Miniprotein binders against b1l550. Designs and how they scored, part 135

Target 1, 279 residues: b1l550
Amino acid sequence: MRLPEELLERARDIHSEAPSHRIKLDRVGSFGLKVPVEFKGFLLLAEADVWVSLPEGRRGVDLSRQVEAIYELSNPPKDPFSLCREAAISLLEKLNYADSSGVSIRFDAPLQDGESLKYYGVEISSIASDEIINKIRVEILGMTACPCTAELIRAYKSSEIAATHTQRSLGILEVSTKAEHPDPDKLASIIERAMSSPLRTYTKRPDEGGLVIRSLSNARLAEDVVREMIHLFLEEFGHLPEDTHILAAVRSMESVHMHDIYAERSFSLDEIRKEISSH
Short names: E, the ipSAE of ESMFold2; O, the ipSAE of OpenDDE; V2, 0.75 times the mean of E and O plus 0.25 times the DockQ between their complexes.

## First folded at step 11 (miniprotein)

Design md1 (at its last look DockQ between E and O 0.01; V2 from the best seeds 0.00; counts 0 for: pae E 12.3 > 1.5, placed apart)
Fold by ESMFold2, look of step 11:
Structure md1 (fold): chain B 279 residues (1-279), chain A 94 residues (1-94)
Amino acid sequence: as target 1 above (279 residues)
Amino acid sequence: GEIRVTVEIEKDGKYIRFEYTFTSPEELELALKEIELIIRMIGADRIRITVEASSEEEAERLADEFRELAERLGYDEIEVTREGNRFTVEAERE
């Protein structure tokens, strides 16, 4: 129902009123916005969340200003990392009652896979206040092969031909830092190299055999995949600030089991270096 | 029933594709507004919208709605083809 124009002009600005319960809110915003971005030469449609803090004395946020802030910066489409940081800063400038703002941008990043293209999940965010904290999460599928089953078959048959079950595994790297966001392709590469073998979007029969052989030759427990991810991460990104925080995780869908196997480790760069050097 | 919408956009030789799946009229109404906004923001030279509706009646109604969307976006060349529950709207600027 469309209301009379005069009534709308006289209506209260309910967002600027005091609420009945004076409680600060940490995140109030618009979630699930579709935003076009340009990533490494690709035009992608990303999904974004925008928010600000809301002081205890203000009933609501001006949602139209929030949406305007990100869409104004996304036309024409631009690099998602620049968009993320700039939009977070713009939100604080436009909504001066807020103490902090945040922007998250999610997209499927293209990755060359032989003759075809595959995708992996990327979520970036920037949280702005007196400083900016940048976060990136990368998720990519790979293959794992069970070393326990391989060893049991070898011992039982005295066989030198490896046999075990293989399964799809989801590898996760999440990085929170004051520095710029790490390159998602490098994070994805770390995850794939830690696995028994990468998953391929398209394989011919000969390539299929090589993929299976690599998986069997690199059989690893989910726990050891996480350890390898950490090792490779430190080689590539050990230069980041010491208070940089990382989460490394793997979820394996075991082909012969009823349940997923999950392993994770969180750490700061300072913390993990001390741990390694103590051995 | 489920309705699937595929949107393909071309701008300056670059292509983008995205997809929606709906089960309610409210979701579809919001998606139409979002699709229109995205196409307007990109400034697409050509678009192709393919819809798999849940019935022939729904396909007829939706074909009119998506034709109107292309008209609101200012496309000069709009072509709609329909085959049973499925239709395609193709539009371009000159």
Scores: ipSAE 0.000, ipTM 0.319, lowest interface PAE 12.3, mean pLDDT 79
Fold by OpenDDE base, look of step 11:
Structure md1 (fold): chain B 279 residues (1-279), chain A 94 residues (1-94)
Amino acid sequence: as target 1 above (279 residues)
Amino acid sequence: GEIRVTVEIEKDGKYIRFEYTFTSPEELELALKEIELIIRMIGADRIRITVEASSEEEAERLADEFRELAERLGYDEIEVTREGNRFTVEAERE
């Protein structure tokens, strides 16, 4: 039921009223919007969050303008990196009472795996204020083999090849930088290379066996994986600004335990470089 | 000659079957290691390994290797059967 336009004109602008409590809000917006994006030749439907700050003197945000801002930029579909940055800037322009804005876009990124596709999770964000901060989070599953169990089995059966249990592990890299968003495929690659072996969507039996052998030959603790992720990240992205912030983490979904193993390190590039150089 | 190895593994009522075809000694060696690893990791209750080769002598040699493997893996009941150039090693763990 469309309300008559005449009633809309008589309605007070509730959003522009003074609030009962004069308190600034950091984030007010619409979450879970669906927006099309183009990513490496694929057209994907992504989930998007858009928000702005709200000053203490304003009761509410013009949510319709926020939604309009991102949809205008989404037609035709574009890469999610540009969409995030441009939408964040547009939000500040359209909502002049806001001193900060943000856009987050989430989707499963396709990754070619032989004749099939596998996917990793990606969240691309931009926050605009006096400066623009770009953030990217990548999550990808891999496989880890436990070195402790391998050692136990080796000791017990005196076998040249020690069997061990394997488990799926979720690797996470989150990067916040004033530079352009890092390439998510490169981040995914870092995570996979840091694990005992990657996961495959489609494997022939020989390929499965090969993955197992590779995993066993490269048994790693969750702690080892995180350290390797950091090392590989520094090699690939060490050129980023020193104030770039990184979170590296692994969650191992243990096959022999009811609980997961988790390891993480949060750091700035400046901080971690100093740490490594001191050893 | 071409060697074909079929491995059948049973664990907790689950059945897994996979097949290898080898044309080189290097491939065979790798396959043997892989098969050993798979069996060990699964901890199979029962295994059946079938070897088919161009000669009876070659098939028998390979069957002997798999018998030895089953012994190393701690299987208690091991039976080797022959049908021409095809040997089957069946092993069960108590």
Scores: ipSAE 0.006, ipTM 0.176, lowest interface PAE 10.6, mean pLDDT 82
ESMFold2 (binder alone), look of step 11: mean pLDDT 80; pTM 0.789

Design md10 (at its last look DockQ between E and O 0.93; V2 from the best seeds 0.00; counts 0 for: pae E 2.5 > 1.5)
Fold by ESMFold2-Fast, scan of step 12:
Structure md10 (fold): chain B 279 residues (1-279), chain A 94 residues (1-94)
Amino acid sequence: as target 1 above (279 residues)
Amino acid sequence: GEIRVTVEIEKDGKYIRFEYTFTSPEELELALKEIERIIRMVGADRIRITVEASSEEEAERLADEFRELAERLGYDEIEVTREGNRFTVEAERE
């Protein structure tokens, strides 16, 4: 059954009516929109969420206006950072009852890996109100090797060979700033360099051997990886505003356990500088 | 049954590939509208849509839907090919 299109056009404007309860809502919007974007010379299909705040006296948001705001800016495809910021601003301008707006865009970013490409996860957001806050989260898989087991095996066997178990680990860097979004490729690079070794899209047996040897020679705890990520982040992005907030985390999918190991640290640039300078 | 649709769209040598798995007519209708929107936004020079279904007859019917989509989008060259229960609709503009 389908109602006539003309009938729907003559219905009351439900969204502008008073709600049953006068309660403000923080985020109301359209989630899971597919939008094409141009990223570093690649055409990618991204997934977007758009939202606005809803005041206590208004029953609903104009969802069609939200979708139009981002779709208009996505045609033709543009870079996801400009799209994110411009859509958030456009939403706030077009929906005048809102105190704030936001846009999140998620995509798998290509990263050169020899002659092929590998992909890492990127989620960016722009939240507009009296100011604009830009957020970016990068997730990339790498490899870690357990230094504790390596040392135990060396001691137990009275051997110079430090063998240990390896596992896939997910590295995470999340940045919230009033400046422009950090370059996700640089964030991904930081995460990979902090790991025991990166993962490869395609390996031959000699390349696999080299990767394993690298991992074993650079055994790291999840805690070690988080600290190294923070160190490398400060070298690359220490110039960001002092109130920039960072989350660095590693989730290690331990091959010897049914559960994962997790380590994280959140901080502002101001906070971490004071901590480091006090040693 | 389960239906798998793989969409590839290309513009100036750049391309995106994405897929759907669905089991309902409602999902198919929404997917068609979404695919059309993405193709229009990209301004795609070439599209390739592959359909796999439980039966050859079902896959052929769905491939015909995508052929019609390509015609509505104004593609000049449209080819439909079959390999078992897999149908591929390829369309390009000039």
Scores: ipSAE 0.585, ipTM 0.851, lowest interface PAE 1.8, mean pLDDT 85
Fold by ESMFold2, look of step 11:
Structure md10 (fold): chain B 279 residues (1-279), chain A 94 residues (1-94)
Amino acid sequence: as target 1 above (279 residues)
Amino acid sequence: GEIRVTVEIEKDGKYIRFEYTFTSPEELELALKEIERIIRMVGADRIRITVEASSEEEAERLADEFRELAERLGYDEIEVTREGNRFTVEAERE
């Protein structure tokens, strides 16, 4: 049911009042909005969150204006990175009492996998204030092969048999920067190259054997997957601003265990360069 | 009694598919608004909405609602097919 619009003439503007408790809020907004986007020629249905800061002297935020801002910019569907940044700027302009605004957009990005497509997780955000900070998180599954078990089997049997357990591992790269968002496909590629082998959506049995053999040839500890991700990231994205912050992580869903193995490292570009140059 | 809605839309040979599962009329009403908005934002050439209702009576009522949705969206060709608790609305323009 909708109430009559004529009530607007006599109703108080609750949003502009001072609250009973003068406490500022960091994020007030709408979360879980479904927004169509166009990414690299694909039409995707993304999930978006929008918010602004709320000063201690203002009771409420105009939520309908927030929602309309992102819907207007996504009609017709557009590149999610442009949408994210432009919506964050628009929110701050439209809601002039706010000191900051933010937009996040989540989608499953398609990636070529031979003759098929596979998907990986992407979440981007833009936070606007005096400056704009762009964040991207990429998550993609790959395969890892345990080098410790491979060595134990070799030593135990004194054999030429190359064997170890393999498992799915989730690789994570998260980047916060003042520059434009890094290309998610390049981040996904870094993660996959750091692992023992990519995870395939479809492979005939002879090709599956080849994939497993390559995994055994590239057996890596979870710790070394993270180190390799960092190395590859620096090669490709070392040009980003020095205060760019990165998280590199892997969670291994061990095939012979009931629990996950996890490794991570967070750093700024400035920090990691100093660390590497000292060795 | 759950209601399952699958929406498939196409624009210029590009496809998206999304689903809803509801147990209440309030959830369905909100989903209808969201479905209409997404279709309008995409400017879809074709849509296919498949609904698995919780009863035959509910499917008959919902089939009318989704046909009206396609009409509000301005589609020229609208076909509704129903079998028991399930129906499909297919619509296209041009």
Scores: ipSAE 0.477, ipTM 0.823, lowest interface PAE 2.5, mean pLDDT 86
Fold by OpenDDE base, look of step 11:
Structure md10 (fold): chain B 279 residues (1-279), chain A 94 residues (1-94)
Amino acid sequence: as target 1 above (279 residues)
Amino acid sequence: GEIRVTVEIEKDGKYIRFEYTFTSPEELELALKEIERIIRMVGADRIRITVEASSEEEAERLADEFRELAERLGYDEIEVTREGNRFTVEAERE
């Protein structure tokens, strides 16, 4: 049943009314929008969240305007970095009562692996207020081999290649900066290099064997992986502003346990540099 | 019954594929609106929509809806093919 358009003219603007409780809200918006983006030559359907702050004197947000802002900028599809930044700014312009806005774009990013494509998870965000903060989160699966079990087996049986259990591990890098979004492929590469070995979608048996051997040769604790991620990140992205915030984490899906192992470090570039210099 | 809709969109040699699974007419209506929006945003040169349903009659009805969608979107060449309870609507824009 389509309500007559005439009813809209008679209807009270509920959103502009004073709320019963005069409380500011930090985030009000639409989550789970589908938007096409262009990423490194690929056309992808991404999921988008858009939001703005709501002042204490306003009952609701004009949600339709928020959705319009992101859709307009997605026609034609553009890179998700520009989309996030431009949409965040546009939201503030369109919704003048808001003092802050935000956009988040999520998708599985294709990564070329020989003749096949593998994917890693990406969330690209921008938050606009008096300044713009750009955020990127990358998640990619790799493989870790346990050094403890390897050592036990080596001690028990003299083998050139110490057998150990392996498990899939999820590596996470999250970066928040006033600079441009860091390249997600580089972040993914850092995570993979920090693990015992990458995962491959399609492996021939010889390649699979090689991957396992590599993993066994680079046995690492979850703690080792996180520290290596941080080290590699500093080497590649040490030029970012000092107030850049980083989360490095790994979740190992243990093959011999019913529970996972998790390790993380949150830090600013300034903080971690001081820490390393003190040793 | 369960309805599966697969949408393939092509623009300048780039492809997007996405799928819907639903059981209610209301969900279908929402899916149609979203599909239309995505196609418009992309400005697709070619679209392929495949519908699979529990019955041939239902699949045919849905295919007709997507045909109409293609027409509304300004596609000139529209072909509908059938394989059992699976219908495919292919449309191209000049």
Scores: ipSAE 0.539, ipTM 0.837, lowest interface PAE 1.2, mean pLDDT 89
ESMFold2 (binder alone), look of step 11: mean pLDDT 80; pTM 0.793

Design md11 (at its last look DockQ between E and O 0.96; V2 from the best seeds 0.00; counts 0 for: pae E 3.2 > 1.5)
Fold by OpenDDE base, look of step 11:
Structure md11 (fold): chain B 279 residues (1-279), chain A 94 residues (1-94)
Amino acid sequence: as target 1 above (279 residues)
Amino acid sequence: GEIRVTVEIEKDGKYIRFEYTFTSPEELEKALKEIELIIRMVGADRIRITVEASSEEEAERLADEFRELAERLGYDEIEVTREGNRFTVEAERE
């Protein structure tokens, strides 16, 4: 039932009223919007969150303007990096009462795996205020082999290749920087290389066997994986600003336990460089 | 009953596919609006919408709605096909 236009004209602007409690809010917006994006030649449907700050003297945010900002920039579809940055800036322009804005775009990124595609999770974000901060989070599954069990089996049976349990592990890299968003494919590659082996969508039996053998020969603790991720990250992205913040993490979905193993390190580039140089 | 809608969109050789499953009329209305918006934003050359419902009558009704959507969006060639309780609307524009 469309309310008559006449009723809309008589309605007070509730959003511009003074709130009952004069409290600033950090984030007010629309979450779970669907927006098309172009990513490395693929057309993808992404989920988007858009928000702005709300000053203490304003009751509500003009949510329709927020949605309009991102939809205008999504027609035609563009790369999610530019979309995030441009939308964040546009939000501040359209909503002049806000001192900060943010956009987050989530999707499964296709990654070529032989003749098939595998996917990894990506969240691309930009936050605008007096400066623009770009954030990217990459999550990709790999495989880890337990070195402890391998050692036990080796001790028990003289085998060149010690059997061990393997499990799927989720690797996570999150980067926040004033520079451009890091390449998510490179981040995904770092995670995969840090694990015992990557996962494959389609494996022929010989290839599967090879993958398992590689994993067994490169057994790593979750702690090892995180440290290797950090090492590889520094090699690839050490040129980023020193105030760049990184989260490296691994969640190992243990096959022999009912619980997962988790390891993480949060750091700035400046901090971690000092730590490594001191050893 | 459960309704499943599959939307396939093509633009300049790029392809996107997404699905909806809903049981309420309110969810359907929301999905229709979202689908329309996505198609408009993409500027799709071709669209294929498949509807599966618990009854033929319900599926047909939904197919008609998507046909009307395609017409409203300016597609010139619209074809509706049926397979049991599944209807497919295919539309193309030059």
Scores: ipSAE 0.249, ipTM 0.679, lowest interface PAE 2.0, mean pLDDT 87
Fold by ESMFold2, look of step 11:
Structure md11 (fold): chain B 279 residues (1-279), chain A 94 residues (1-94)
Amino acid sequence: as target 1 above (279 residues)
Amino acid sequence: GEIRVTVEIEKDGKYIRFEYTFTSPEELEKALKEIELIIRMVGADRIRITVEASSEEEAERLADEFRELAERLGYDEIEVTREGNRFTVEAERE
């Protein structure tokens, strides 16, 4: 049932009142919105979160204005990076009591894989206040091959045999910067090149042999995958602002173990540069 | 009984496919509103909605609801086909 608009004119504006407990909130918003976007010529259905900060003197947020901010900008569908940034700015304009706003957009990005497509995970966000911070997280599956087992087999059977166990590994790069969002395809490429081989959606028999050979030729510990990701990231994105923050991580589902292996490093560009130059 | 809804939309040769699964009237109402909003935002040239209902009686009722949705969206050509507990609504703009 729709209530008469005359009742709205008589009702208190609950959201603009002061709360009984004057405590600021960091994020108040609408989460899980379905938003169509256009990414590199593909039409995708993304999931978005929108939020603002709430000062200690304001009881609530007008959630309909938050939803309007992103839906008005996404009609018709457009580039998710522009949408993310512009929506964050629009939230601050529409909800002027907030001192910060944020928008996150999540989608599976298509990537050409031979004659087929594969997908990798992307989450972008923009946090607006007196400045804008852009964040991107990329997750992509690949293959890793165990170097310890490969060495044991080589030593036992002579150098004629190249064998080890392989497993799926999830590579993660997350970047927070004042610059524009890095290209997710470049981040995905860094992750894949750091691993033993890419993971295909499907592979014809000749191509399967090539993937296995590449994995065996690039056997790497999870720790070394993370180190390689950092190395490759610095080659591609070392020009970003010095206070850019990066997380590089790998979760490897070791085929002969009951548990996963995880390796991670967080750093800023100025921090890692000093660390490397000191060696 | 679980209901599965598959939505396929096309605009200028580009396609989106998405799904819902639900068991309650509240979930259905939310799904219908969300589907309508997405189709309007995209400005789809063609839509295809396939529903696997939990019974033939439910399929008959839902087929009417989804036909009405296509009519509200302003499509010129609307075709509904039903077989047992499954139906498909196809709609196009000329």
Scores: ipSAE 0.344, ipTM 0.763, lowest interface PAE 3.2, mean pLDDT 84
ESMFold2 (binder alone), look of step 11: mean pLDDT 80; pTM 0.793

Design md12 (at its last look DockQ between E and O 0.01; V2 from the best seeds 0.00; counts 0 for: pae O 13.9 > 1.5, placed apart)
Fold by OpenDDE base, look of step 11:
Structure md12 (fold): chain B 279 residues (1-279), chain A 94 residues (1-94)
Amino acid sequence: as target 1 above (279 residues)
Amino acid sequence: GEIRVTVEIEKDGKYIRFEYTFTSPEELELALKEIELIIRLVGADRIRITVEASSEEEAERLADEFRELAERLGYDEIEVTREGNRFTVEAERE
């Protein structure tokens, strides 16, 4: 039932009223929108969050304008990086009472794996205020082999090749920078290279054996994986601004334990460079 | 003839299954080496190797090779079962 247009004209603009409590809000918006994006030749349906700040003197945000802003920019579908940045800027323009805006787009990114595709999780964000901050989070599963168990087995049986248990591990890289969004495929590659072996969606049986062998030959603690991720990140992205913030983390889903092992490091490029140079 | 080898490995409650299909003697030799390496690397508590071949004689020969492999790898309990042209070698470590 469409309400008569006449009733809409008589309705008070509740959003523009003064609130009962004059408190600024940092983020007000719509979460879980579906927007099409083009990513490396694939058309994907992504989940999007859009928000703006709300000043203390305004009761509510014009949510319809927020939704309009992102959908206008989503037709035709474009890359999620540009969409995030442009939408964040557009939000500030359309909602002039806001001093900050943000857009986050989440999807599974396809990654070529031989004759099949595997996927990694991506969240691309942009926050606009006096400056634009671009954020990207990549999550990808890999395999780790435990060096401790390998050592125990080696000690017990004089075998040339120490057996160890393997587990799936989730690697995470999150980067916040004033520069352009880092390439998510490169970030995913860093995570995979930091682990004992990558996971494959389609394994021919000989390939499965090879992955296991590779993992055993490259046994790494969760701590080792995180350190390697940081090292590889610095090699690839050391050119980013010094105030760039990074989170590197790994969650190992232990097969022999009921709990997971987790390791992380949060740092700025400036901070980590100083740390490495002091050794 | 086509030879199918299924290898099941158990270590610390984890189960790994992989299968090979061989059409040439060269492929078979490579597969045998690979299987040996995998078993050694995993240090499996239990292994089950199933061989299916076009002839009983060929399957039995391969089963014997895998039995010998299990012995060499230090498995204490080795059982070989037969169902037609399918042989299964089961081995366990104490």
Scores: ipSAE 0.000, ipTM 0.152, lowest interface PAE 13.9, mean pLDDT 83
Fold by ESMFold2, look of step 11:
Structure md12 (fold): chain B 279 residues (1-279), chain A 94 residues (1-94)
Amino acid sequence: as target 1 above (279 residues)
Amino acid sequence: GEIRVTVEIEKDGKYIRFEYTFTSPEELELALKEIELIIRLVGADRIRITVEASSEEEAERLADEFRELAERLGYDEIEVTREGNRFTVEAERE
């Protein structure tokens, strides 16, 4: 028995049908797409997610149209921030049944570290609806040193202990704003400056001693690193809209604990200014 | 069985390399579409696609598919080399 060609054509329209349960979906799309981008002179392979809202009366999304929207805008590879924003707008235009769209782009950003490169994590997104909300998350590794341990070493003159009590930490800044995405290198710089010392990809013996000395000079608890991140963020980005939302966080391994320590603070610019000015 | 695809793309002296690992025809179909789109978007001068298939017969079939992919992308200097379960498609355009 052969299926009629007409039946096959009707099956191709299943996405526009009403679903058996009429429930709106917030995010329907393609996740984990590989998208080449150009970032500050580097050609990088980023991962992208694209999605739209799906009204309660529509069974499915036009997946091929959705994927095509971001890839059409990626020719040739370009700045991931422009791509992110433009693709989100294009999705709403092309998929007019959606109330909102979103695009996320993730990549490892290169950063000069002496004579070599190191990398930090970047994820950007743009959510388009009546307006556009831009979000950026930056993650970068640094080094922390316990103030209590630094004081004991100073008192007992045990330089070897200092070298063993510094730990790696992951600093996180996440910003959601109606303005353009903040420069990720500036966010990474804020995180590194808030920590006791940046991690380096290559360190000679004299440089290793310098890293320890700087770490002890900037000894901070994870909680104080978060506070310093906020201070530095406000100094550089306090001009952003007052409804800008920020998350500042640190996860670190503590040499005297069996578990990671984690500290975070979420705030709007309006909220944190009121908090600081009251003290 | 498991299939590995390595894609290497060169444009204006810039180099991109990425990999896929999949075991189903649905994954293969999606991977082929994504590979074609990426190569088209970059506008690569040269491409090299290395596939480690799970059998010699599968490698023969996939070699034809990836050669056709290179042809659809507009490459006119296409070379396919094959050794057992592995093949490489190299393509250039002027």
Scores: ipSAE 0.000, ipTM 0.302, lowest interface PAE 13.5, mean pLDDT 78
ESMFold2 (binder alone), look of step 11: mean pLDDT 80; pTM 0.790

